# Ledger of designs, part 12: VH-VL binders against p39998r288to527

Target 1, 240 residues: p39998r288to527
Amino acid sequence: VQLLEMESITSEFFSINSAGLLENFAVNASFFLKQKLGGRARLRLQNSNPEPLVVILASDSNRSGAKALALGRHLCQTGHIRVITLFTCSQNELQDSMVKKQTDIYKKCGGKIVNSVSSLESAMETLNSPVEIVIDAMQGYDCTLSDLAGTSEVIESRIKSMISWCNKQRGSTKVWSLDIPNGFDAGSGMPDIFFSDRIEATGIICSGWPLIAINNLIANLPSLEDAVLIDIGIPQGAYS

## First folded at step 20 (VH-VL)

Design d2
Fold by ESMFold2, look of step 20:
Structure d2 (fold): chain C 240 residues (1-240), chain A 119 residues (1-119), chain B 107 residues (1-107)
Amino acid sequence: as target 1 above (240 residues)
Amino acid sequence: QVQLVESGGGVVQPGRSLRLSCAASGFTFSRYGMNWVRQAPGKGLEWVAIIWYDGSEKYYADSVKGRFTISRDNSKNTLYLQMNGLRAEDTAVYYCARDSYYGFAFDIWGQGTLVTVSS
Amino acid sequence: EIVLTQSPDFQSVTPKEKVTITCRASQSIDEYLHWYQQKPDQSPKLLIKYASKSFSGVPSRFSGSGSGTDFTLTINSLEAEDAAAYYCHQSDTLPYTFGPGTKVDIK
């Protein structure tokens, strides 16, 4: 839990609240992803092609879902990127207060939410937008995928179907996991032995901390092409 | 592979009408904006019209506005140009051109079809 | 509408020499300027998009530069196969427009 300890130290010692860190992440990560989608050359008014589609797979977790929805908001709020989110639970069942807050703002900014893989596929057909990025935010660095799934077989089945859908996206679609790819232990970077399904991520977006487990991730995730460290405004003294 | 093929050109008298077709293959036609560009014999390129990927918006050069209509049938992967009230100055090779993946540039062109307006 | 001008109208150039073609817009078009090559009796082909980005498969001897109103296409070492007409095209503002073209011949 080394990354969680760093977050706690930053909040307590430097008087930086978690909402500020989340917003800094969302702004900087959205800028990074906009460049991957073509930037100013593509993302403007009067483009005769459809807007690109970003799909977010998110959990009802403070450190994964809240970050993902804030990021989604920043992506879709200009109107040049379409964003659809699918939660690991029904949106009516969201419990985390920050996830609920970010979800409300996300929807007001034009973000869409669906409640099943079937509904996601139907929405994709209606929009006729190319799915270019999937953001994997089902697991945070403070929990494992088995922590989420082990509470019910219904939730486990839903997570498996979401992973299956994501891994079936081919061609130009890039899968970016927030912090730790689904199915891996955050501390070691080794596969989660209690949950066999995992996202085959092509990239990792790290929120402010170096990815200490990168050697194990490289060894156990051959699809991985890139990792980026997003500045979230943590004072460098906290890394000491 | 990716291909655009124009057809429907020919010799017509001034004031008559002609419809051009552009058949698309090798890519998802319904995901791209499409353009018509013409070139009079021995002259440069002139942009004629654009249509959005879903047909929702259409724009024309002033020289053809009110006389030409761009349209598309995404179920047939075909782009059209209906040309009414043809004039001698409409004599040109007509190309269809696809917007690039990020848009705005024309990355795929057909071979062109010649329209000659002569009395 | 936005008027594009090109200079020169025509060049006859010895192989392996450098070719420079300029395009000027009547108002700022940021980077929404594209270059096309048209060889005799062929359709145009995209060379450079967004002022400076080479299109896939275009030889490295072709490069573009500029922003705003002044743009340049450069062929660093002319090959015989480069004899063609070259057109600039703006897509910043509808209606889209092309420059009048520059014809490049081999001496």
Scores: ipSAE 0.735, ipTM 0.903, lowest interface PAE 0.9, mean pLDDT 87
Fold by ESMFold2, last read:
Structure d2 (fold): chain C 240 residues (1-240), chain A 119 residues (1-119), chain B 107 residues (1-107)
Amino acid sequence: as target 1 above (240 residues)
Amino acid sequence: QVQLVESGGGVVQPGRSLRLSCAASGFTFSRYGMNWVRQAPGKGLEWVAIIWYDGSEKYYADSVKGRFTISRDNSKNTLYLQMNGLRAEDTAVYYCARDSYYGFAFDIWGQGTLVTVSS
Amino acid sequence: EIVLTQSPDFQSVTPKEKVTITCRASQSIDEYLHWYQQKPDQSPKLLIKYASKSFSGVPSRFSGSGSGTDFTLTINSLEAEDAAAYYCHQSDTLPYTFGPGTKVDIK
């Protein structure tokens, strides 16, 4: 039996502002993930062990991709966590303006981008950092995997290789999907009938209010151990 | 089994040199910072030196700085301590110790090797 | 460098009684203070890391507390096997330092 531990993380000291919802997600989600990586006991200067490695699998999606790169920036900006991002398309083919903007800031903060699974694996060996977290941000509420692949066999093959690589990371590595795991339908939470491959996520990071689909994901995703709701700056009273 | 085994201790005259080795097994040696800690007979523990997981940084206690050199060979899973200009006050059991997974604490220790500096 | 002092130097204790050992740092080391147990003719063993976090496999009777400059190791109900020397260790600032040790004997 899969026991899902659902947690709500709220930051009362952050004021609500409509211009900062993406930033609030990134701050709060990064804090949550830093605690999973050992927090300040580990993440400090003069640690003689290697920094932990977080890998981000992202798409050119305003909701998912932009959030993932903002999150990646907050994880790597202090220099205590190494972050590598692999997009579902080539970096030079990004079209979404917010994804481009967040990617530029991410790189300036020390985030790394690779353009293939092969390059990712080479970087992992060179850094000699354990991959402790994979963030799955390929699918979002605005774009399914079928939408991303379209009719392109090149993009479809790339997505499938990224899913395969991710699912092989089942040792000590935890896989956190943003909002809905890659390969599941956002509306129903059931496996996507139009795209057969899916991420075997161990956790889900939800932004804003949870989807009704989350309960269906629990039933259909046996690897799932945790789900967390990240406060993006909309307190409970905002709906009063 | 996770294990550290020191070797290379012995009796030497003041001013001479010794090289200690620490063989690691049962864990990914190249992902951990490593330390030497010594204990004079009947005395407490004294930290001696640390080396980063990749060998990039090394730090020493003032009592040994300039005389001792810590090093590692990650391909052989071995930590070393080169001890030059040995003095009577260097007489101790020398332990190698591994930084814990999150760092800073020493979670695995060897059994120690005795170094006696005697004229 | 940061000097650690321990108190008491020595104590002889009846089994099942509570043991407290204190460690004081010459300046704040936040929570980067660790405790080790060393039995006669053995290597040290980690008991408590980061002031208060028990290391894997350590009996629940051992606990640590403190932050800043004042730290305490507690053995709630001493067992015969706990006769040993106990050392505090700071790793906030290089060079790392150990306390002078506290020897605990069974009466």
Scores: ipSAE 0.740, ipTM 0.905, lowest interface PAE 0.8, mean pLDDT 85
Fold by ESMFold2, fold request of step 21:
Structure d2 (fold): chain C 240 residues (1-240), chain A 119 residues (1-119), chain B 107 residues (1-107)
Amino acid sequence: as target 1 above (240 residues)
Amino acid sequence: QVQLVESGGGVVQPGRSLRLSCAASGFTFSRYGMNWVRQAPGKGLEWVAIIWYDGSEKYYADSVKGRFTISRDNSKNTLYLQMNGLRAEDTAVYYCARDSYYGFAFDIWGQGTLVTVSS
Amino acid sequence: EIVLTQSPDFQSVTPKEKVTITCRASQSIDEYLHWYQQKPDQSPKLLIKYASKSFSGVPSRFSGSGSGTDFTLTINSLEAEDAAAYYCHQSDTLPYTFGPGTKVDIK
């Protein structure tokens, strides 16, 4: 709630629109993740190894899905990182205007979209690229997965299969959740009592405001190794 | 245990051919670029060839272009070097070497196989 | 083709003393310079990758520095087992090349 209010104040009072905040997030988060993937030393032409694979799990949500697709675009646009996105709904059923806009740009920049966990697994085998990062952008501060899935058993089942797939990734694969890991209460950081499945995130990327619930997440998320705050350019006056 | 083992070296007359093999184990061979590096007796290291993880690209040192062919069979976890038109200056220990995880460095080397070209 | 030179060609060093080996590239290779150790009758082993990143399991007495055209490998306190040949290797530009080597011996 507080982060949504600060973004609205930033847009109206400081004449910085929400598209600008989104772009700042995407640029800065992509730079951070590129360093985790080896940076310029690895991410260049004439590397004889396969490009790293980043998988994005995204919802049709203005705050999480749109950020994730903009981030995905920045990761893949230079051609040195493979990015595949799987939405919590069918791509043709996307309704949020910003998610649709960012998805269109993402595809034009070489980003890929699959429509099921089985298609994702097939693509992984065909590419023979190691999945090194999973970006969890299924739940943000602006809605819960119950909000997205609450009346559809098909969507709920899909989300559970995506969580199951994500939690099965082991070894050097890192799972970075945007703001709040799927299956946790955004305000408290405690497990969500109405949604039984949870992402076992290894890292959290916070947008513009430190995650207040971090201590509870640490206590209830033993997989968590790291949390980072990404500057998205919110003016200091919006915080006061 | 990650391991590379070369084989196929021996004594051969100039102008003849040999095929070297490098057997890989303990890692996902199909996810790494592979190299051949040679060392003439008492001399330094000389890079010979590289092949991409999927075999899609191959590059050679000028000293061996047109005579040597690098290849791989990912189903058998094996790297190959076909050496045609062998010359005395090709006499060396031949190592296979794996690109590091982020690429560009050679983090795993075999023990080498000796090729001697003499009349 | 990028030519690498190394200095010195040979160095005889008292145990526990510092060894410095330099590698110079004929053109900028950014950070794509790697260092290998080759003990007598053994295959090479990676010590330092990307100019300054220590490879897994390499003793902390080994360090690398430099960028562009001038690179340095340092052994801060030479041990007996460090007697070996040391090679730099560039992978910025194909064809890849090695330096001619530096032999380090115990005095």
Scores: ipSAE 0.747, ipTM 0.905, lowest interface PAE 0.8, mean pLDDT 87
Fold by OpenDDE, last read:
Structure d2 (fold): chain C 240 residues (1-240), chain A 119 residues (1-119), chain B 107 residues (1-107)
Amino acid sequence: as target 1 above (240 residues)
Amino acid sequence: QVQLVESGGGVVQPGRSLRLSCAASGFTFSRYGMNWVRQAPGKGLEWVAIIWYDGSEKYYADSVKGRFTISRDNSKNTLYLQMNGLRAEDTAVYYCARDSYYGFAFDIWGQGTLVTVSS
Amino acid sequence: EIVLTQSPDFQSVTPKEKVTITCRASQSIDEYLHWYQQKPDQSPKLLIKYASKSFSGVPSRFSGSGSGTDFTLTINSLEAEDAAAYYCHQSDTLPYTFGPGTKVDIK
């Protein structure tokens, strides 16, 4: 993947490591989403209305998951936004070390984690906060949905439930996918032929895209309304 | 349609108590901060009190602090204002007003209920 | 408390003329200044929120500007139906406060 290569060059040649890039993404992406949530006018102390709720759907074994948790941290750390995260697996079964690290920080900053769609729905019923944004970060650019689902039937079923839940939020909630909407191939932008379920994303947040993928996504995802490129600090010289 | 309807106004003697109600409809009441605003006859608007969406916080104007109590019942979609120790200067039309979606501005107002305090 | 002042107190205007109402805060309130219209025997209606954002359904001839301590409500090409009292409101700091109001009459 071109983005992975650029990150590698950035780290090796420019001494900007992946942790730095991840943090840059989280900061800038959070700024973008906060604007979508009403900006500094709404997101302040002494607002008599409930905080908006952001729900994150994250993988546990790829860079997208780590990015999502970092983003979630930056969204909830001020207390102006409520954030709930649901992983493609149980919280106790997280595999990726970076995801674990970001999860710990996320929790320390006030982020919440649920272990099932049912738990998520229960949490939503107890909160007065409307779900305004869903962050789709299950797949990312370094794996496919079929790759994630192929690990076990339990995970496959869970992913399907998560997708179903997300798509039911249409109308009042915006869905922002990190890098690529679930159910699409990150390289080509075409639907994943090995997995029938797809996230009906309304927006895409990415740090880099092949032009061909963007065009195919626009053609094959009618719900898509917007896309934003986040500057994560990759120097121009890292682009080939 | 989003609507607020005040009730409970009337004529009372100084020192007496009165309880106002505001019935909300057409929106999820529990997701909005609510306010009371009053207007003396021929005068301007005066903010009276605010209550958080879940009732967790309440604030009052100095002119009514210690005498008035704002409350809400989200299960009944109703806002209340308990007014004790009423004074002549409390004579006004009392409006309930909803915070806007982002908060802070009042986007929906009731028609108001008149409270007259006189001997 | 934050004190709001308005000017003018009263203005009589010919239809189609431009009307400007100013609101000044005793201290900075950032953008947490809102404008309301109140017609005779009616409840107030929100016109402008957060200094410059028009509320839904408000005619385009109404606009707001300003930040900090000085704010302005502008009515371009006044219509007869715009005869009303106009109030500014700050929600930056509790207790919330209103301006004294500006009455606009039609000649």
Scores: ipSAE 0.898, ipTM 0.952, lowest interface PAE 0.4, mean pLDDT 94

